# VH-VL binders against dITP/XTP pyrophosphatase: the designs that were tried, part 12

Target 1, 211 residues: dITP/XTP pyrophosphatase, of Hydrogenobaculum sp. (b4u8r9)
Amino acid sequence: MKLMICTSNKKKFEEISSILESLKKDENLDLEFVKPPKEIEVEEYANTFLSNAYLKAKAYYNAFGIPALADDSGLVVEAFSDNLERPGVYSARFYKDSFGSHVLKEEDFKLSKDELNNLKVLRLLEKEENRKAKFVSVVAIVLSNNYGIFGEGELKGHIAKEPFGNFGFGYDPIFIPEGYNTTLANIENKDKISHRRQALEAVFFMLKKML
Below, E stands for the ipSAE of ESMFold2; O stands for the ipSAE of OpenDDE; V2 stands for 0.75 times the mean of E and O plus 0.25 times the DockQ between their complexes.

## First folded at step 5 (VH-VL)

Design z10 (framework fv_faricimab_arm2; at its last look DockQ between E and O 0.04; V2 from the best seeds 0.00; counts 0 for: pae E 7.4 > 2, placed apart)
Fold by ESMFold2-Fast, scan of step 5:
Structure z10 (fold): chain C 211 residues (1-211), chain A 125 residues (1-125), chain B 108 residues (1-108)
Amino acid sequence: as target 1 above (211 residues)
Amino acid sequence: QVQLVQSGAEVKKPGASVKVSCKASGYKFTRYYMHWVRQAPGQGLEWMGWINPNSGGTNYAQKFQGRVTMTRDTSISTAYMELSRLRSDDTAVYYCARDLYYDSSGYYEDAFDIWGQGTMVTVSS
Amino acid sequence: SYVLTQPPSVSVAPGQTARITCGGNNIGSKSVHWYQQKPGQAPVLVVYDDSDRPSGIPERFSGSNSGNTATLTISRVEAGDEADYYCQVWDLYSDHVVFGGGTKLTVL
């Protein structure tokens, strides 16, 4: 069976493929991981990671007739979440999200996208006692028109009072994982990808049962 | 401060090889992919390949397969690009460039936020 | 292999808006990045992921990407914006980074 790994991000494709190939090692499975024949324009307008991952996988399955794997991930801050998780599917562009837009000023937009995202989270939590947050990864595989599987993983923690670290990307400078006393920016890669590995392991286990 | 500093200009004869270095500072060297891009005089940017400094894994543009080798030394935070069997049309400025880290998910944009100053390699006589 | 097409040159008067296009088959499905290069200098990333700006890049720089055309827009152009501009994508099929041929922006 061929399984397409559907991402436009080269490094993401390689990380997902590497994890899946390592899980497949020493297993005698009729399973081959492939690139899509070409990229497809996909509408990712849903409110949840699962729905966005599903929309992406479904679009590729519909285009090529080959089982398709896609993922979606981001930060969830408990204090910002009600029926919708936030930043959630807007993690990469939280500075643009209407939720909490009042805390950013015109002067702030001289900062990078990641710096604006971090600043917005910190300002929204300024008076908040509940600083719980988590990184979430969701993987969806569309196997047929009426059948699919999904897996999810989480890295729990809390938001720091101020940024730490010198990398200046994503939410790493403000996220402190459970069990640690420093931000994700200062932690080894193995711990950073635990939520992604968990999601991929979950779908691989389910897929292995079918093969 | 984040910085990439490359080795100095080289003059080589056809058939020789050249090895350009790129020393990283101000960030965790193994966290970001390193790309190599060249530019012939008066011409555009041409991608040569990348190296993952953590694993040592590489990916080269088809045009350079068999002639280019990318390596790194994590103990001194330095990446290397060696081009062999040099031709006159390999005369170019060679750049190393850091791949922009996308987000807390650990994925990259394949955009180059920090560039080395460039190394002029001249292949003649 | 995947190809990006840019006009060789664009001229604008100071204070006007410059638009530099990057054509590619179904480029709207890809993330487009833009670089500014001045003579004798390394390129500088000015727009990434279609429309986002690195820290330190003025808000006058913006981008868009849909269908077969991506566009870099520079508002209220200044003499200091005179440079070569390159668009760039990563192509999943070939697993290669692809640059456009470059556009020389002249501020008249």
Scores: ipSAE 0.015, ipTM 0.565, lowest interface PAE 6.1, mean pLDDT 85
Fold by OpenDDE, look of step 6:
Structure z10 (fold): chain C 211 residues (1-211), chain A 125 residues (1-125), chain B 108 residues (1-108)
Amino acid sequence: as target 1 above (211 residues)
Amino acid sequence: QVQLVQSGAEVKKPGASVKVSCKASGYKFTRYYMHWVRQAPGQGLEWMGWINPNSGGTNYAQKFQGRVTMTRDTSISTAYMELSRLRSDDTAVYYCARDLYYDSSGYYEDAFDIWGQGTMVTVSS
Amino acid sequence: SYVLTQPPSVSVAPGQTARITCGGNNIGSKSVHWYQQKPGQAPVLVVYDDSDRPSGIPERFSGSNSGNTATLTISRVEAGDEADYYCQVWDLYSDHVVFGGGTKLTVL
């Protein structure tokens, strides 16, 4: 059976693919992971990770007729309320929001989007004592018109005082997983504890029962 | 179908104000930044600014600071761009454009995937 | 302010490959987007994030970006490709969207 991994994020695709290949091998499942033939416009009307993952997967399934896997994930910082421009879940364009009143400097040209996002999070938390945060991931697989399965993963931790580490992407440099004293970006094999792996394992478990 | 429909052509006198509307449909209005871009006759595209329809936050091009006001009505999924103290060189087609959407872990920068049909604003004495 | 520089015009024969450049200081570190605009119409996104294509855009349209130059490449040019093409970036320093001056592509 073919399973489309439906994400436009290259790094996420690689991570998901890597995890899935490992799971496939471990479970000895006959699955072929493929990219969608093309990217399609997906309208996400829902405000939950699950709904968004499902909508994405469903859209791709409808478009191509191949079982589709989609992931929706994000960083949730407890101190940040829903009154922020974006509710508690931060995307890759988080730094673009006017919230935080950062004055852009010439040296910022050298920063990546991820670094800018991380910097903003750190700015917003500068006066906050509560640095609790979690990564959330929901993976949905649409197998037929009226059938889908999903898995959820969560990695609890807290936001570091400053970025550290070179591995991973996104908010990894500023997130310290529970039980660790370093950031995800400083953990080379982070997929062992990642929220995404948890979600994938969960949904894969269900998938296995169906195959 | 995702689309942006703008208000009709306007003819204004110098010194007046114009308010152009952009109604969004087919998607969640508050999830996408809305940009405004204008184009004078025979000229190139000129970015005016963006609005976050969710928060109402705005960012205007320096050229239009103090003259442009971007607003939105979420109840009707409509964005507005008001330009005041009009002058002849404000004569242009004004476009609203939706910022390209990507997932929570996306890496895209500002790109405009959906455009309104444009609103011609003529400023003449 | 950040400036994008495009040639005013490019001419190409049908079936040939058109290349439209967009120059900018260290533009390779930015994400470049390209728009096609035909007379009397709104712009259409044809390439985003340097090399990605929106749904519905032919594979003939491709993009690259490195150093100080981004390039939109249109292979097997058709008469229907005649249009103005604009490159666009987001400038981090000013937090502004910046357009190039546009390039008129003429299909001979």
Scores: ipSAE 0.019, ipTM 0.639, lowest interface PAE 5.8, mean pLDDT 87
Fold by ESMFold2, look of step 6:
Structure z10 (fold): chain C 211 residues (1-211), chain A 125 residues (1-125), chain B 108 residues (1-108)
Amino acid sequence: as target 1 above (211 residues)
Amino acid sequence: QVQLVQSGAEVKKPGASVKVSCKASGYKFTRYYMHWVRQAPGQGLEWMGWINPNSGGTNYAQKFQGRVTMTRDTSISTAYMELSRLRSDDTAVYYCARDLYYDSSGYYEDAFDIWGQGTMVTVSS
Amino acid sequence: SYVLTQPPSVSVAPGQTARITCGGNNIGSKSVHWYQQKPGQAPVLVVYDDSDRPSGIPERFSGSNSGNTATLTISRVEAGDEADYYCQVWDLYSDHVVFGGGTKLTVL
């Protein structure tokens, strides 16, 4: 069976493929991880990680007739989250999201996207006692027109009072994972992706039982 | 304070090799891919390949496959590009460039946000 | 191999708006990045991911990407904007980074 890894980002493709190949190591499975034949523009209007991952995987499956894997991930801050996880599916563009937009001023938009996102989170939490947060990764696989599986992983922690290191790492400079006394900006790459590995392990386990 | 500093200009004869260094400072060297891009005089930008400084893995443009070798020394935060069997049409400025970043939210940028100053390599008889 | 096409030159008067195009098959499905390069200098990233701006780049630089065309827009052009401009994508199918041929912006 061929399984498409449906991402337009080369680094994400290699990371996901590497994890899946390591999970497959020494398994006698008829399973090959491949690039999509071409990129597909996917319109995603869903408000959950699972729905967005599914929509992407489904679009690729519909286009090429090959089982398709897609993911969606983001930051979830407990104090912002009620019926919807926030920033959630809007994590990359949180500075543009209507939720909490009042804390950003016109002058702030001289800053980079990542600086704006981090500033918005920090200002929204200025008077909040609850700084709990997590990174979430959801992986969906569409196996046929009417069937698929999914898995989820989490990296729990809290939001720092200030960024550590001005190196431009998305939310990593303001996120302190459980068990650490520093931000993700100063932690080894392996530990940063534990939630992605969790999600991939979950779907791999289910997929293995089907093969 | 983030910067990439490259080795100095070189003059080479056809058939020789050149090795250009690129020293990174002000950021975690192993967390970003490093690319090499060249530009012949009066011409556009031409991508040569990338190296993952963490794993040492590489990917080369087809045009340079078999002639280019990209390496790194993580202990001194330095990337290297070696081009062998030089020809006169390899005369160019050679740049190293940092691939933007990735983070735990799964967002990856694939732009080159920091460039070295460039290294002129002249190949002439 | 994937090709990005840019006009060789664009001329604009100071204070006016410059538009530099980057053509490619289904480029709207790709993230497009733009670089400014002045003579004797390394390129500088001015727009990434179609429309986002790095820290320190004036807001008069903006971008869009749809269908087969991406566009870099520079409003209220200044003499200091005179440079070569390159678009760039990662082409997953060919597994390569691709640059456009470059556009020389002249401020008259």
Scores: ipSAE 0.013, ipTM 0.610, lowest interface PAE 7.4, mean pLDDT 86
ESMFold2 (binder alone), look of step 6: mean pLDDT 92; pTM 0.949

Design z11 (framework fv_burosumab)
Fold by ESMFold2-Fast, scan of step 5:
Structure z11 (fold): chain C 211 residues (1-211), chain A 124 residues (1-124), chain B 106 residues (1-106)
Amino acid sequence: as target 1 above (211 residues)
Amino acid sequence: QVQLVQSGAEVKKPGASVKVSCKASGYKFTRYYMHWVRQAPGQGLEWMGIINPSGGSTSNAQKFQGRVTMTRDTSTSTVYMELSSLRSEDTAVYYCARDEYYYGSGSYDWFDPWGQGTMVTVSS
Amino acid sequence: AIQLTQSPSSLSASVGDRVTITCRASQGISSALVWYQQKPGKAPKLLIYDASSLESGVPSRFSGSGSGTDFTLTISSLQPEDFATYYCQQFNYYPTFGPGTKVDIK
């Protein structure tokens, strides 16, 4: 069976593929991981990771008739959270979110969106002693019109005082996993400990049982 | 079909407050930010601020700080913009406009759709 | 705030003409620029986003180009329904609009 990994983010595709290939090693399964034939626009209707992952996987399945895997993920910082987890589903666009907008200035916008996201988190935590945070990942696989499977993963840690490292993407330069003394961007084999690996292991276990 | 429907025209005296509403339909109300933009007669567009309908957090243009308040009611999918201490210079058409933010789809920040506009006239 | 200027402030043109409108930002904004069309008594309508992407349902005679500080909106063959005011807007920082360019019938 072919399984499309539906992400336009090259680094995310590489991480997901690496994890899935490692899980498949020596399992003798009829399972091949492929890129979609082309990228499509997906309308996302929900404010949850699960719904967004599902809608993306469903759209790709409908377009190409091939089982589709998609994920949605983000950072949750305890000090920013109340009734709503933040950055949460706003993780990719936190630099433009109205929450905490006062800490970014016009001159900062010469930076990339990931750098702006990191800068905003760091400035909001400048005087804060509680730096607890977690990554959350939800993976959805759509196997047919009415059948899908889901997995979830979580990586607890805290936010560093300054960005460090050059591996990975997103908030990796400022996130220190529980039990470590360096950022995720300074860990070359982070897929061994990531929230994404947990989610992928969950869906792989279910998928393996079907094959 | 996605649409934004605003409240009707208002006539106010200087010093009064006005509260304009914008009712959203055809999409998940809490997923998209909502902006307020005004346009004085014969003039260009001026951004006033933004509200996140999910948490209710807001960010206002510096010119309006202290006299603009943005709120929302998730049960009716409605955002509100209240402007206090009205002056003749506040005479304008006030628009609500949806931000094109998509969770997990990247970063977009342009306005579509727009409400039909609410004319607010401030005169003595 | 990031200031936007538009040139020309107004122009007169005939049906079938090629119309070019420019927008200049006071600092680099990458591709974070949008073009709107506004007809009298109506709300603005999205035409072009992210500097060069044509909004669904907008005629192909409209195109956008540019990056950094200099941007252009082109209407390759002006139609009667295109007489309107055109605004640029940046979204790299807090939103700001250009002063508008009014396209009148000649």
Scores: ipSAE 0.006, ipTM 0.544, lowest interface PAE 10.2, mean pLDDT 85

Design z12 (framework fv_burosumab)
Fold by ESMFold2-Fast, scan of step 5:
Structure z12 (fold): chain C 211 residues (1-211), chain A 124 residues (1-124), chain B 106 residues (1-106)
Amino acid sequence: as target 1 above (211 residues)
Amino acid sequence: QVQLVQSGAEVKKPGASVKVSCKASGYTFTKYYMHWVRQAPGQGLEWMGIINPYGGSTSNAQKFQGRVTMTRDTSTSTVYMELSSLRSEDTAVYYCARDEYYYGSGSYDWFDPWGQGTMVTVSS
Amino acid sequence: AIQLTQSPSSLSASVGDRVTITCRASQGIYSALVWYQQKPGKAPKLLIYDASSLESGVPSRFSGSGSGTDFTLTISSLQPEDFATYYCQQFDSYPTFGPGTKVDIK
């Protein structure tokens, strides 16, 4: 069975692929992880991680007829959240979000997207006492026209005052997991404790029972 | 000083395989992804694939699936690209190019620096 | 796959001219666009990343702009060393390159 891993983010693709290959090790399953034949434009109108992951997986399944895995993930900072979780589904593009836009200057836009996102979070929390945050990951697999599965993962922690470390990506340089005294970007093998691994383990467990 | 140095020009017959090397220096080899890009004479740039030197995992463009193999040797800080079942249309300059960002520092891939290129000529 | 087109395919210009070349993506890519300069017989050189960020050491006469599907590279006052082929590349999905724009002496 081929399973498409449907993400355009090259570093996320490598992380997901690595986790899945490690879970498959010693399992003796007829399961092959592949890239889609081509990237397609997916219209994601959803406000939740689950709905976005599902829409992406379903679109790829419909286009190619091959089982498709997609994920949606992000950072949720308690101090930024009310009836909506923020950055939430806008995590990858938080620097563009109107929420808190006043803290970024024109000169800051010479930085990468991830650096802008981290800078914006840190500036918004500069005078804030509540630094609680969590990573959330939702993975959806569409296996056929009438069958799919999903898994969820969560990693609680708080936002550091300064970025530190250079492993991982996204908000890893500013996120300190619960029980640790350093950021995710300073923890080698973060996939072993990550929200993404939890979500992937959940769907892999269900998939394994079917194979 | 960050530098990528590639192996010399190759002339191959159709059906043969070629293995191009790319030796990295001036930075931590396992902290950056490495890409392979080719350019046929007078044509544009074409992405072939990527390798993570830390773990050795690879991802190749669909066009090259089954024909391209990327490997690395961490003791020599060298990446290899092997292309099999060569055809005349594989005649090109092959470049290695480093991902600008460290593993984990960002999710983007643009290329700096580039190797000097290796001309591979496939002729009978 | 995301396809990139560049316009014009070639142009002739004089030293001191303002040169603008465009790159259009087949779908929205936000700011996930890079510009390279390539001189004959040489490897490409990074000029602009993330649509508008100037790479360290690149002269300030080079600038990039745009978002979504339409992007431009501008050279405000063309110098002799700027005669080259310019390529755009997207990184919103697996990398793809534009066909290139050749900038020749008039």
Scores: ipSAE 0.000, ipTM 0.431, lowest interface PAE 13.8, mean pLDDT 83

Design z14 (from f02 with heavy chain G31R N54Y, light chain S92Y; framework fv_faricimab_arm2; at its last look DockQ between E and O 0.04; V2 from the best seeds 0.00; counts 0 for: pae E 8.5 > 2, grease 19.5 > 18.9, placed apart)
Fold by ESMFold2-Fast, scan of step 5:
Structure z14 (fold): chain C 211 residues (1-211), chain A 125 residues (1-125), chain B 108 residues (1-108)
Amino acid sequence: as target 1 above (211 residues)
Amino acid sequence: QVQLVQSGAEVKKPGASVKVSCKASGYTFTRYYMHWVRQAPGQGLEWMGWINPYSGGTNYAQKFQGRVTMTRDTSISTAYMELSRLRSDDTAVYYCARVSDYDFWSGYEDYFDYWGQGTMVTVSS
Amino acid sequence: SYVLTQPPSVSVAPGQTARITCGGNNIGSKSVHWYQQKPGQAPVLVVYDDSDRPSGIPERFSGSNSGNTATLTISRVEAGDEADYYCQVWDYSSDHYVFGGGTKLTVL
């Protein structure tokens, strides 16, 4: 069976393939990981990680007729969440999201996208006692028109009061994982505790049972 | 602060090889991919390839396959680019550049956020 | 062998708006990044992911990307904006990082 890994990012393709190849080692499965023939534009309008991952995988499956794997991931801050998880599916672009837009000022937009995202989270939590947060990764595989599977991974923690660490990207400077006293931007090799690896392991073990 | 500091200018004869270094500081060296980009005098930017400093894995532009080798030394946070069988049209400024890398699943980027100062390599007979 | 096409030069008077285009087949489906390069210096990232700015880059710099054309817009141009500007994308099919040919911005 061929499985398309539906990402336009070369590094993401390599990471996903490497994890899945390592899980496949010694299993004697008819499973090959391939790139889509070309990238396509996919509407990511859904309000949940699972729905967005599914929509992307389904679009690629419909376009090429090959089983398709896609993902969606982000930060969830408990204090911002109700029936919708936030920043959630808007994690990469939270600074543009209408939720909490009042805390950003015109002068702030000299900062980078990551710095604006972090600043917005910190300002929204200024007077909050509940700082619980988690990274979430969801991977969906569309195997046919009526059959798919998904896996989920989480990294629980809380939001720091100020950014810390010279290393990292995204929300790493403000996220403190459970069991740690410092932010992800100050911890080496975060892939050892990655929510992404958990999601990939989950879907792989489901695939293994079916093949 | 993030800095990429490259080795000094080189003058080589056709057929020789050159090895340019790029020393990184101010961040976790193994966290970010390092790319090499060159620019011939009066010309545009040309991508040569990348190295993953964590794994040592590489990917080279097809034009340079068989002539370029990218390596790194994690103990001194330094990346290297060696170009062999030099031709006069290899005369260029060679840059190392770091690729910005968001949390891999929430927002990823393939842009060059920090650049070395460049190393002039002159190939002439 | 994906190709990005830029005009070789653009001239504007101080205080006016400069627009530098980057043409590519279905470029709107890709993330476009822009670099400024002054004589004898390394390139500097000025716009990434179509429209976002790094810390320290003036708000006068903005970008857009749709269909077959991406555009770097520099408002209220200053003499210090004179430079070569390059667009850049990652091309999925060739697995290459592709740069445009560059545009020389002349102020005056």
Scores: ipSAE 0.014, ipTM 0.502, lowest interface PAE 6.3, mean pLDDT 85
Fold by OpenDDE, look of step 6:
Structure z14 (fold): chain C 211 residues (1-211), chain A 125 residues (1-125), chain B 108 residues (1-108)
Amino acid sequence: as target 1 above (211 residues)
Amino acid sequence: QVQLVQSGAEVKKPGASVKVSCKASGYTFTRYYMHWVRQAPGQGLEWMGWINPYSGGTNYAQKFQGRVTMTRDTSISTAYMELSRLRSDDTAVYYCARVSDYDFWSGYEDYFDYWGQGTMVTVSS
Amino acid sequence: SYVLTQPPSVSVAPGQTARITCGGNNIGSKSVHWYQQKPGQAPVLVVYDDSDRPSGIPERFSGSNSGNTATLTISRVEAGDEADYYCQVWDYSSDHYVFGGGTKLTVL
């Protein structure tokens, strides 16, 4: 059976593919992971990770008639929950968007976009005692017109005082997973604890029962 | 399918204001920044600024600071660009354009993947 | 302000390869995007992030970016490729989006 991995993010695709290949091997399933023939736009009306993942998967399934896997993930900072929950969660442009009185400093303009996003989070949390955060991932697989399965993963932790590490992407440099003393960006084998792996394992477990 | 449909052509006198609308469909309006770009006849593209449809936050090109106002109505997925104190050199086609940002964890995309059809604004005495 | 420099025009015969350059200070450190604009139409994204292609854009369109020059390459040029082409970047220092002056590609 073919399964489309529906993401436009190359890094995410690689990560998802890698995890799925590992799971496939472990479970001895006959699956072929493929890219969608083309990228399509998906209308997302819901404000939950699950709904968004499902809508995306469903859209791709409808478009191509191939079982479709999609994920929706994000960082949730507890202190920001009132203002940054979806819709309106963290974006790639988080550093540009005004949030309160916090703005980019002149010295920030030499930084990468990831660094800028991370730094903005750090600035917003500068006086905040509650630095609890979590990565959330939901993976949905649409197998037919009226049938879908999903898995969820969560990685709890907190936001570091400063960025550290060279692995990963996004907010990894400022996120310290629970049980660790370093950032996710400093953990080379983060797949073992990743929210995405958890979600994929969960949904794969269900998929296995169906195959 | 993603569509950006802009309001019709405008003819204005110098000193007047013009407000162009851009109705978005086929995607979640609040998940993508909306930009405005204009093009004078026979000239190149000129970036004017952007609005975050969710927060309403804006960033204007320095050239238009004080004269341009970008707004949005999320209830109808419509962005607005108002340019005041019009002068002859404001004669141009004005475009709304979406910057892709729907995947919060993907690579940073600072490009315009969808454009409106453009609105011709003519400023003449 | 950050400036992108394009040649005003490039001419190429059908079937040949067109190369349109976009010059900018240390542009290789930026993500360059390219747009095609035909007369009376809105611009269309043809290359983004230096070398990636949107869905529906032919493989004939490719991009590269290094040093102080980004290049849009159109192989096996067709009559339909005649258009204006614009490069675009985001300028970190000013938080502005910047377009090149545009290049008119003429297919001979």
Scores: ipSAE 0.014, ipTM 0.605, lowest interface PAE 8.1, mean pLDDT 86
Fold by ESMFold2, look of step 6:
Structure z14 (fold): chain C 211 residues (1-211), chain A 125 residues (1-125), chain B 108 residues (1-108)
Amino acid sequence: as target 1 above (211 residues)
Amino acid sequence: QVQLVQSGAEVKKPGASVKVSCKASGYTFTRYYMHWVRQAPGQGLEWMGWINPYSGGTNYAQKFQGRVTMTRDTSISTAYMELSRLRSDDTAVYYCARVSDYDFWSGYEDYFDYWGQGTMVTVSS
Amino acid sequence: SYVLTQPPSVSVAPGQTARITCGGNNIGSKSVHWYQQKPGQAPVLVVYDDSDRPSGIPERFSGSNSGNTATLTISRVEAGDEADYYCQVWDYSSDHYVFGGGTKLTVL
């Protein structure tokens, strides 16, 4: 069986493939991980990580007729997430999202995308005692037109009072993982991927039982 | 702070080879691909290829396939680019550059956020 | 084999707006990145993902990308903006990184 790893990001393809090959090690499985024949444009309009991962995988499956793996991930802040995970699927563009837009002022838009996202989260939590948050990764595999599987992983923590650290991108400067007293931007890089590996392990376990 | 420091200028004769080094500091070397880009005098930027410092895997531009070799030493956070069978039109400044990565699950981030200072390689008789 | 086309030069008076174009087949579906290079120096990223700015790049640098054209816009141009500017994309099919030919911005 061939399984497309549906990403246009080269390093993402290699990291997903590397994790899956590691999980496959010493297994006698008829399973091969491949690139899509070409990049396709996918409208990711859904409100959940699972729905967006599914939409991407489904689009590739429909285009090429090969089982397809896709993912979606982001930050979830408990205090924002009453009926919908937030920033959730809007994590990369949270500064432009209508939720909580009142906390950003015209002069703030001098800042970069990542700085705006972080500032928005911090201001929304200014008077909030509940600062619990998590990074979430969801992986979906479409196996046929009506059938698929998915897995999820989480990296739990909380939002810092202010940005700190020298490494990483996005929300790393404001996210303190469980078991640490500093942000992801100031700790060992390998700890940032545990939720992603968890999601891939979950789908691989299910896929393996089907082969 | 992220910094890329390259080896010094080189003068070579046609037919020789050159090996340029790029020492990285201020970040986890193995997480980010390292690219090499050259620029002939008075000309534009030309992408040569990348190396994945974690795996050692490489991808070279068609023009350089068979003449370029990219390697790394993870113990000293250093990438290398070797160009063989040098010609006079290989005279250029050679840059290492790190590609940015927001998060390998979050999206597409394929721009060069940090560049080395450049290494001048002159190929002449 | 994906190709990016830039005008060789653009001239603008101080205080005016410069627009530098980057043409490519369906470039609007790609993320476009822009670099500034002054003589004898390494390139510096000024816009990424079509329209985003790195920390330290002033808001007068902006970008757009649709259809077959991406554009770098520099408002209120200063003498210090005189440089070469390159657009860049990643081409999935070849797994190659492609630069435009460069545009020399002259501030008269």
Scores: ipSAE 0.012, ipTM 0.540, lowest interface PAE 8.5, mean pLDDT 85
ESMFold2 (binder alone), look of step 6: mean pLDDT 92; pTM 0.936

